# Designs tried in a protein design chat: VH-VL binders against q8ixk2r445to577. Part 143

Target 1, 133 residues: q8ixk2r445to577
Amino acid sequence: FFGMLQNKGLTDYCFDYNPPDENQIVGHQVILYLCHGMGQNQFFEYTSQKEIRYNTHQPEGCIAVEAGMDTLIMHLCEETAPENQKFILQEDGSLFHEQSKKCVQAARKESSDSFVPLLRDCTNSDHQKWFFK

## First folded at step 7 (VH-VL)

Design p66 (framework fv_axatilimab)
Fold by ESMFold2-Fast, scan of step 7:
Structure p66 (fold): chain C 133 residues (1-133), chain A 120 residues (1-120), chain B 107 residues (1-107)
Amino acid sequence: as target 1 above (133 residues)
Amino acid sequence: EVTLKESGPALVKPTQTLTLTCTFSGFSLSTYGMGVGWIRQPPGKALEWLANIYWRDDKYYNPSLKNRLTISKDTSKNQVVLTMTNMDPVDTATYYCARIPYGDYEFDYWGQGTMVTVSS
Amino acid sequence: DIQMTQSPSSLSASVGDRVTITCLASQDISNYLAWYQQKPGKAPKLLIYDASSLESGVPSRFSGSGSGTDYTLTISSLQPEDFATYYCQQHDNLPLTFGGGTKVEIK
């Protein structure tokens, strides 16, 4: 699958990566933003190695979660995907991070119009259901 | 200042179609993330969600009423219209429209409500 | 559909009392819960969203807590203007569902 990775619970919100520093694109948090399909900041690929890739055909970024953290951050992809970069997209739309045994959930930040994907205990929440558009 | 106001008939006969209009100000449904929903409340009973419409014309309906409901918007007029077919006395309720901020499902500003009585 | 059960259905309280209202979801709603206040003859007013986030302009005596299936609205020191019916609403899954309401009456 590839394209815009949209949340079922947040109408027209998609995975978005917009690093503030153009010279250091790795290590920043993945956010959710209104799906627009412009440019490459919302374009992701789900690979056979269970990775979520950003900017295919540049230095390839892969979404990861560090031990003890719940935020999704951008790392460089590796030849063999490490466990912290593996997400299982299940047939019900759940995005399961096997190393932590948690699911990716759309969550609101402090402000009402700012959203981020976070690891949370798995539920049947629409905010934990994802699909490519 | 955000305001919403419902308008429509106060009395509807059984089997007729109800059309309600929500007119609002202080926001636009051309704004990213914005939506408007309809909720009803029968006398002395709990709130029941009916339908939502969002800035990109995405529409969602309560499945128990889906075959009877149509929601539409006119962004140039700042209006959302709900149509409900085959009205029955059990549909007697106060009908509210409310704003949905930021593509989510909570309702942050509500209209005053319009009472619709269904009787012969 | 997710069923929302509020308890109690009604309570009597005095000004200055601490009031607690509970809301139970039939499944885990991942903190996607809102609380509304409705005064007689008026439209509901949003108090809290995402289980614990206080809506702008709402007095700090109102607070929300909970997780999973169990949620609570607390009014730390009841004021005369707080006598109303309170509703919880899950905003996690469609269809959206509301609790049956809790009527807070003067003692």
Scores: ipSAE 0.446, ipTM 0.838, lowest interface PAE 2.5, mean pLDDT 89

Design p67 (framework fv_axatilimab)
Fold by ESMFold2-Fast, scan of step 7:
Structure p67 (fold): chain C 133 residues (1-133), chain A 120 residues (1-120), chain B 107 residues (1-107)
Amino acid sequence: as target 1 above (133 residues)
Amino acid sequence: EVTLKESGPALVKPTQTLTLTCTFSGFSLSTYSVGVGWIRQPPGKALEWLANIYWRDDKYYNPSLKNRLTISKDTSKNQVVLTMTNMDPVDTATYYCARIPYGDYEFDYWGQGTMVTVSS
Amino acid sequence: DIQMTQSPSSLSASVGDRVTITCLASQDISNYLAWYQQKPGKAPKLLIYDASSLESGVPSRFSGSGSGTDYTLTISSLQPEDFATYYCQQHDNLPLTFGGGTKVEIK
């Protein structure tokens, strides 16, 4: 699958990656933003290796979660995907992070009007259901 | 300043259809992610959610009442309308409309409420 | 449907008291919980969203905590204007559901 990765519960919000500096495109947190259908920052690819790729820049970025953390961070993609970069997109729409055994959830960023995807215990929440648009 | 106000009949007979209008100001349903919902509260009882409508005309209904409820909007008039068919005395309640600021189902501003009594 | 069980149904307190109200969800709601205050004859007022985020303009004596299925609203030092009924609401899944309410009364 590829396209905009939209949340079922948080109406009109999609995965978005918009680093402030094009010279430092990895290491920043993935956010949620109003789905605009213009590609670029909101265009992701789900691969057969269970990666979520952001390939509008070079080298390609892959979403990862570091051990003990709950934020989704952009890392460099590797020839063999490390465990922290593997997500299972299930038929019910949940996005399961294999290494942590947790699901990606849409959440409000602390003390702000911004939204972010975070790892949380899997719950069947509509905020944990994702689909490509 | 965000304000919402409910209007409609104070008295409805059993089997009739109730129509309530929510008129609001300080925001628009042309604004992204914004919605308006309807909630009711029978005298002395808890709050019960009825329906939501969002800026792109997405509509959601409480499944317990779905066959009786219709929600619609008129963006140019800043109005949301709820209709509820086949009214019964147990539907006697104060009906509220409330704003949903970002397509995430909490209600940040509420109307004053309108009391609807269902009796013969 | 997610059932929200609120306890206690009522409590008596004095000005200056620390008050805690509990809300239990029948399933994990991933911190998607709001708290409302309702005074007699008035509409509910949003106090807290996302379990712990204070709504703008709400006094800092109000705080929310919890995760999973178990959530708490705390009023650190009760004021005269805080005597009201408090409701929790899950905003995780449709249909949206509210707790039964907790009435905070003068002792």
Scores: ipSAE 0.352, ipTM 0.797, lowest interface PAE 2.9, mean pLDDT 89

Design p68 (framework fv_axatilimab)
Fold by ESMFold2-Fast, scan of step 7:
Structure p68 (fold): chain C 133 residues (1-133), chain A 120 residues (1-120), chain B 107 residues (1-107)
Amino acid sequence: as target 1 above (133 residues)
Amino acid sequence: EVTLKESGPALVKPTQTLTLTCTFSGFSLSTYGVGVGWIRQPPGKALEWLAHIYWRDDKYYNPSLKNRLTISKDTSKNQVVLTMTNMDPVDTATYYCARIPYGDYEFDYWGQGTMVTVSS
Amino acid sequence: DIQMTQSPSSLSASVGDRVTITCLASQDISNYLAWYQQKPGKAPKLLIYDASSLESGVPSRFSGSGSGTDYTLTISSLQPEDFATYYCQQHDNLPLTFGGGTKVEIK
């Protein structure tokens, strides 16, 4: 799948990655931002290895979650996807992170009006349902 | 300052169609992520969500009432209109419009409400 | 549809009392819960969103807690202006659903 990864519950919010420096694409948190219909920062690829790839700039980035953490961070893609970069997009729209056994949820960042994807216990929440547009 | 105000008839006869208008100021439905919804409250009863509309014209309806409800917006006039068909005495309630600030489903500012009585 | 059950339906309290109101969801709502205050003849006012986030301008004596299916609104020291009906609302799934309300009455 290719496109904007949109949340069902949080209307018109998409995965968004805007690295401050185009020469360094890793180490920064993935956010949620209003879907704008342009590619670039909101264009992701879901691969056969269950990766969510950011291909706007080189080298390619892959979304990962470190053990014990709940934030989605951009890492370098590997030839063989490591477990922390594998997200299973379920038929119901859940985005299941196999290593942690948790689901990606749209969440409001504490004390702000900004939103981020976080790992949370899996529920039937619309805020845990995702689709490519 | 954010304000919303409902307008419409105070009395509706059974089987008629109700049309309510929400006029607002202090924000625009051209703003990304903003929505306006309608909630009603029968006298002495709990709140019931009816419908809401977002800045891109995405519309959502309470499934129990979906075939009776139509929501629309006029962004240039700062208005949202709710139409409800086949009114019944059980639909007697105070009708509120309220803002959804960021594409989520909480309502941060509410109009004063308009009482609609359905009686023959 | 997610059913929201509030308890108690009413309570009597005095100024200075600690008041707790509970809200039970029929399924896990992932902390997407709002609390509203409504005074007679007035529109509801948002107090808390995302289970525990205090809306701007709301006094700090109001707090929300809980997770999963069980949520609580606490008023740490009840003031005269706090006598009202309180509603919880899940903002997790459509259709949006509200609790039955809890009326906080003066003793």
Scores: ipSAE 0.430, ipTM 0.832, lowest interface PAE 2.4, mean pLDDT 89

Design p69 (framework fv_axatilimab)
Fold by ESMFold2-Fast, scan of step 7:
Structure p69 (fold): chain C 133 residues (1-133), chain A 120 residues (1-120), chain B 107 residues (1-107)
Amino acid sequence: as target 1 above (133 residues)
Amino acid sequence: EVTLKESGPALVKPTQTLTLTCTFSGFSLSTYGVGVGWIRQPPGKALEWLALIYWRDDKYYNPSLKNRLTISKDTSKNQVVLTMTNMDPVDTATYYCARIPYGDYEFDYWGQGTMVTVSS
Amino acid sequence: DIQMTQSPSSLSASVGDRVTITCLASQDISNYLAWYQQKPGKAPKLLIYDASSLESGVPSRFSGSGSGTDYTLTISSLQPEDFATYYCQQHDNLPLTFGGGTKVEIK
């Protein structure tokens, strides 16, 4: 699958990665922003290694969750995906992070208009359901 | 300021179709993530969500009301219209329209409500 | 559908009192809970969303807490204008569902 990774519950919000500049494409948090339908900073690929890749810039970035954290961070992709970069996109739309046994959920940051994907206990929440558009 | 106002008939006969219009100002349904929903409240009872529509015309309905509901919008007129078929005395309630500000499902501004009585 | 059970259905309180209202969801709603205030004859007003986020313009005496299935609205020092009915609403899944309401009455 590839395209804009949209949330079912948080309508019209997509995975979005807007690094500070092109020379620092890793190390920052993945966010959710209004879907613009143009790809670019919202274009992701789901790979056979269960990675969510950001390939707008070289080198390619892969979404990861650091040990003990619940935020999704952009890391450099590796030839063999490490466990912290693997997400299982399930039939019901859940993005299951196998290493943590948690699901990706759309969540509001402290600001009312700022949203991020976070790891949470898996539920049947619409905010934990994702699809490529 | 954000305002919403409901309009429609105060009296509806059983089996007839109810049409309610929500007219709003201070925001646009052209704005990313914005939506408008309908909620009703029978006299002395709790709130019940009916339907909602988002800026890109995504529509959602309360499944307990089956296929009785239709929601539509006219972005240029700042209006959202709810149609409910086969009215019954149990549908007697105050009907509210309310704004969803950012694509999530909380309602931040509400209209004053319009009372609809269904007489047998 | 997610059932929202609100307790108590009513309470009597005096100005200056700390008031606590509870909302129980039939399943985990992942903190997607809103609280509304409704005065007689008026439309509801949003107080809190995402369980604990205070809506702009709402007095700081209102606070929300909780997680999973159990949520609480607290009014730290009740004011005369706070006598109203309060409703919780899960905004996690469709269909959206509301609690039965808690009427806060003057003692």
Scores: ipSAE 0.418, ipTM 0.825, lowest interface PAE 2.4, mean pLDDT 89

Design p7 (framework fv_axatilimab)
Fold by ESMFold2-Fast, scan of step 7:
Structure p7 (fold): chain C 133 residues (1-133), chain A 120 residues (1-120), chain B 107 residues (1-107)
Amino acid sequence: as target 1 above (133 residues)
Amino acid sequence: EVTLKESGPALVKPTQTLTLTCTFSGFSLSTYGVGVGWIRQPPGKALEWLANIYWRDDKYYNPSLKNRLTISKDTSKNQVVLTMTNMDPVDTATYYCARIPYGDYEFDYWGQGTMVTVSS
Amino acid sequence: DIQMTQSPSSLSASVGDRVTITCLASQDISNYLAWYQQKPGKAPKLLIYDASSLESGVPSRFSGSGSGTDYTLTISSLQPEDFATYYCQQHDNTPLTFGGGTKVEIK
């Protein structure tokens, strides 16, 4: 699967990665933004290694969650995906992070109208359901 | 200042179709993230959600009423219209429209409500 | 559909009292819960969203807490203008559902 990774519970919100510096593409938080279908910032690939890959810049980025954290951060992709970069896109649309045993949820960013994907306990929430478009 | 106002008939006969219009100001349905929903409240009872419409024309309906409800918008007129078919006395309620400020969450501003009585 | 059970249905309180209202969801709603205040003959007013976020312009005596299935609205020191019916609403899944309401009456 590849394309815009959309949230079921938030109308027209997609995974978005907009690094402030094109020479520093890793280490920043993945956000959610209006699905525009135009920008390279919203193009992701779900790989056979269960990675969520960001291929619009070189070197290629892969979404990861650091130990003890709940935010999704861009890391460098590796030839063999490390455990912190593996997400299972389940039949019901849940995005399960194998290492933490938690699910990716759309959540409002503190004190703002913006949203971010965060790890939360798995529920039947529409805000934890994702699909490629 | 954000305002919403419901309009429509105060009295509807059983089996007729109800059409309600929400006219608003202080925001636009062309604005990123914005939606408008309809909620009703029968006398002395709890609030019941009916339908939502969003800036990109995405529509959501209460499944228990979906076969009876149609929601539409006219962005240029700042209006949202709800149509409900086959009215019954149990549909007697105050009908509200309300703004959704960002995506699919809370209703932050509500209209004053319009009372619809279904009686022969 | 997610059932929202609100308790108590009514309570009597005096100005200055601490009032607690609870809301129980039939399944985990991931903190997507809003609280509304409704005065007789008027439309509801949003007080709290995302379980604990205070809406702009709402007095700080109102607070929300909870997680999972169990949520609470607290009014730390009840004022005369706070006598009203309060409703919880889950905004996690469609259909959106409301609690049955809690009427806060003067003692």
Scores: ipSAE 0.390, ipTM 0.814, lowest interface PAE 2.8, mean pLDDT 88

Design p70 (framework fv_axatilimab)
Fold by ESMFold2-Fast, scan of step 7:
Structure p70 (fold): chain C 133 residues (1-133), chain A 120 residues (1-120), chain B 107 residues (1-107)
Amino acid sequence: as target 1 above (133 residues)
Amino acid sequence: EVTLKESGPALVKPTQTLTLTCTFSGFSLSTYGVGVGWIRQPPGKALEWLARIYWRDDKYYNPSLKNRLTISKDTSKNQVVLTMTNMDPVDTATYYCARIPYGDYEFDYWGQGTMVTVSS
Amino acid sequence: DIQMTQSPSSLSASVGDRVTITCLASQDISNYLAWYQQKPGKAPKLLIYDASSLESGVPSRFSGSGSGTDYTLTISSLQPEDFATYYCQQHDNLPLTFGGGTKVEIK
């Protein structure tokens, strides 16, 4: 699959990555932003290795969650995807993070009107259900 | 400054259709991620959500009332209209419209409410 | 539908008391819970969203906590202006549902 990765519960929001420096795409948090339908910062690829790739810039980035953390951050992709970069897109739309055994949930950031994807215990919440548009 | 105000009839006869208008200022339904919802409250009872409409004209209705409700917007007039068919005395309530910020489902600003009595 | 159960339905407390209101969801709502204050004859006012995030302009004596199915609203030092009915609302899944309300009366 590829396209804009949209949340079922937070219906107008998509995965978004806008690194401040085009030559340094890694190390920053993935956010959720209003879906604009134009690809660009919101265009992701779901690979056969269960990666969520951002290939708008070079080198290509892969979404990861570090041990003990709940935020999704951009890392460099590797030849063989490490466990912290593997997300299982399940039939019900949930994104299951293999290493942590948790699911990706749309969440509000710091009492603000900004939204981010975070790891949470898996539930049947629409805010944990995602689809490519 | 965000404001919302409901308008419509104070008295409706059983079987008639209720039409309520929400007029707002300080935001636009052409703004990405914003919506408006309708909530009602019978005298002395709890709040009940009815419907919402988003900036893309995306509509959702409470399933218990879906066959009776329609919601629409006029973005140029900053208005959202709710219609409810086949009114019954149990539909007597204060009806509120409220803003939904940024594609989420909490209501951050509410209108003052308009009391609708359904009686013969 | 997700059922929201509030307890108690009413309570009386003295000015300066700590007041706790509870809200139980029939399923895990992943912290998608808001709290509203409604004074007699007025529209509800948003106090808290996402279970624990305080809305701008709301006094710091209000706080929310909880996770999963169990949530609480706490007023750390009750003031006379806190006479009101408080409602929880899940905003996890449609249809949106509210609790039955908790009326706070000052002794």
Scores: ipSAE 0.200, ipTM 0.740, lowest interface PAE 3.0, mean pLDDT 88

Design p71 (framework fv_axatilimab)
Fold by ESMFold2-Fast, scan of step 7:
Structure p71 (fold): chain C 133 residues (1-133), chain A 120 residues (1-120), chain B 107 residues (1-107)
Amino acid sequence: as target 1 above (133 residues)
Amino acid sequence: EVTLKESGPALVKPTQTLTLTCTFSGFSLSTYGVGVGWIRQPPGKALEWLANIYWRDDKFYNPSLKNRLTISKDTSKNQVVLTMTNMDPVDTATYYCARIPYGDYEFDYWGQGTMVTVSS
Amino acid sequence: DIQMTQSPSSLSASVGDRVTITCLASQDISNYLAWYQQKPGKAPKLLIYDASSLESGVPSRFSGSGSGTDYTLTISSLQPEDFATYYCQQHDNLPLTFGGGTKVEIK
């Protein structure tokens, strides 16, 4: 699948990655922002290797979660996807991070009006359901 | 300043169709992420959610009432309209419209409510 | 549908008392819970969203806590203007559902 990765529980919010420096596309947190329908910073690809790839900049980025962390961070894609970059998009829309055994949930960033995807215990929450558009 | 106000008939006969209009100011349904919902409250009872509509014309209905409900918007007039068919005395309630600020399901500003009595 | 059960249905307390209201969800709602205050004859007012986030302009004596299926609203020092019915609402799944309400009477 490819396109804008939208949340079921937050109407019209998409995975969004806009690195502050085009010369450094890695190391920054993936956020959620209102879907604009133009691709660009909201265009992602879900691969057969269970990666969520960001193809807008070169080199291509892959979403990862570091051990013990709950934030989704952009890293460089590798020839063989490491376990921290693998997400299982299930038919019910759950996005399961296999290494941590947790699901990606849309959440409000602490003390702010912004939203981010975070790892949380898996539930049947609409905020843990994702789909490509 | 955000305000919402409900309008419609105070009395409806059984089997008739109810049409309620929510007129608002201080925000627009052309704004990304914004929505408006309808909630009702029978006298002395709890709140019951009816329907939501969002800026992109996404519509959601309470499944128990879906066959009776229609929600629509007129963005240029700052209005949201709810239609409910086949009214029954048990539908007697105060009907509220309320704003949804960020495409989620919480309601941050509410109208004053309009009482609708269903009686022969 | 997610069922929201509030307890108690009503309580009577004196000004200055600590009041605690409980809301139980029939399934894990991932902290997507809001609390509303409704004064007699008035529309509900949002107090808390995301289980513990205080809405702008709401007095700090109101606080929310909890996770999973179990949530509480606490009023640390009850004031006369807090006479009201309080409702919880899960904002996690459609259809949206509210608790049965807790009426707080100042004696």
Scores: ipSAE 0.413, ipTM 0.825, lowest interface PAE 2.9, mean pLDDT 89

Design p72 (framework fv_axatilimab)
Fold by ESMFold2-Fast, scan of step 7:
Structure p72 (fold): chain C 133 residues (1-133), chain A 120 residues (1-120), chain B 107 residues (1-107)
Amino acid sequence: as target 1 above (133 residues)
Amino acid sequence: EVTLKESGPALVKPTQTLTLTCTFSGFSLSTYGVGVGWIRQPPGKALEWLANIYWRDDKWYNPSLKNRLTISKDTSKNQVVLTMTNMDPVDTATYYCARIPYGDYEFDYWGQGTMVTVSS
Amino acid sequence: DIQMTQSPSSLSASVGDRVTITCLASQDISNYLAWYQQKPGKAPKLLIYDASSLESGVPSRFSGSGSGTDYTLTISSLQPEDFATYYCQQHDNLPLTFGGGTKVEIK
């Protein structure tokens, strides 16, 4: 699948990655932002290796979660996807991070209108359901 | 200051269509993430959600009432309109419109409500 | 649909009392829970969103807690203006659903 990765529970919010410097794509947090369909920052590829790739840059970026953390961050893609970069997009729309056994959930930052994807225990929440459009 | 106000008929006969207008100020439906929803409350009973509309004209309806409800907006007039067909005495309720500030589903400011009685 | 069961349906309390209202969801709602206050003849007012986030302008005596299926609204020291009906609402899944309400009455 390829395109904008949208949340079922948030109206018109998509995975978004907009690092301040194109030459420094590693280490920044993936956010959720209003879907616009106009920028590279919202276009992702879901690969056969279970990666979520930000492929508008060279080298390509891959979403990862470090052990013990709950935030999604951008790492460099590797020839063989490491476990921390593998997400299973399930039939019900859940995005399952196999290494942590947790699901990606849309969450609001405290007292703000900004949203981020975080790892949380898997539930049947619409905020844990994702689809490409 | 955010304000919303409902307007429409106080009395409706069974089988008629109800049209309610929500007029608001202090925000715009051209603002990203913003929506307006409709909620009703029969006398002495709990709140029941009806429909939401958002800045990009995305619409959601309560499935129990979906075949009867239409929600629309006029961004230039700061208005949201709800129509509900085939009114029945059980639809007697106070109808509220309320703002959704950030693309989610909580309601931060509510109109005063308008009482609609359905009777012959 | 997610059913929201609110308890108690009513309670009597005195000014200065600590009041606790409970809301139970029929499934895990991942903390997507709002609390509203409604005074007689008035529209509801948002108190809390995302289970524990206090809405701007709401007194700090109001607090929300809980996770999974079980959520609580607490009023640490009841004031005269707090006598009202309180509603919980899940904002996790469509359709949006509300609890049956808890009426807080003067003792």
Scores: ipSAE 0.479, ipTM 0.849, lowest interface PAE 2.5, mean pLDDT 89

Design p73 (framework fv_axatilimab)
Fold by ESMFold2-Fast, scan of step 7:
Structure p73 (fold): chain C 133 residues (1-133), chain A 120 residues (1-120), chain B 107 residues (1-107)
Amino acid sequence: as target 1 above (133 residues)
Amino acid sequence: EVTLKESGPALVKPTQTLTLTCTFSGFSLSTRGVGVGWIRQPPGKALEWLANIYWRDDKYYNPSLKNRLTISKDTSKNQVVLTMTNMDPVDTATYYCARIPYGDYEFDYWGQGTMVTVSS
Amino acid sequence: DIQMTQSPSSLSASVGDRVTITCLASQDISNYLAWYQQKPGKAPKLLIYDASSLESGVPSRFSGSGSGTDYTLTISSLQPEDFATYYCQQHDNLPLTFGGGTKVEIK
């Protein structure tokens, strides 16, 4: 699958990666932003290695979660996907992270209209359901 | 300043169709992520969600009432309309419209409510 | 549907008291819980969203806490204007559901 990764519970929000510096594509947090339909910063590929890959800029980035953290960070893709970069997109739309045994949930930053994907205990929440558009 | 105001009939006979209009100012349903919902409250009872409509015309209904409810919007007039068919005395309630600011499901500004009594 | 159970259904308190209201969800709602205040004859007012985020303009004496299925609204020092009915609402899944309400009355 490829395209814009949209949340079921947040009706018009998509995975978005737009770091302040276009020359530094790794090390920054993945956010959620209103789906604009232009691809680019919101265009992701779900690979056979269970990676969520960002190919808009080089070098290619893969979404990862560092041990003990709950935020999704852009890392360099590896020849063989490490456990922390593996997300299982299940038939019900949940996005299960192998290393943490948790699910990706759309969440709001405190006292703001900014949203981010975070790891949370897996539930049947609409905010944990994702689909490619 | 965000304001919402409900309008419609105060009295409805059993089996008739209720039409309520929510007129708002201080925001637009052309703004991405914004929505408007309808909630009702029978006298002395809890709040019950009815329907939501969002900027791209996405519509969601309470399944227990879905076959009776229609929600629509007129973005140019800043209006949202709720229609409910086959009214019954148990539908007597104060009906509210409220804003959804970010495409989620919480309501940050509410209208004053309009009381609808269903009786013959 | 997710059922929201509030307790108590009513309580009596004095100005200056700490008041705690509980909301129990029939399933894990992932912290997607809002609290509303409703005064007699008025529309509800949003106090808290995402279980613990205070809405702009709401006094700091209001706070929300909890996770999973168990959530609480606390008023640290009750003021005269706080006598009202409070409702919780899960904003996790459709259909949206509200608790039965808790009426805070003067003692």
Scores: ipSAE 0.401, ipTM 0.817, lowest interface PAE 2.8, mean pLDDT 89

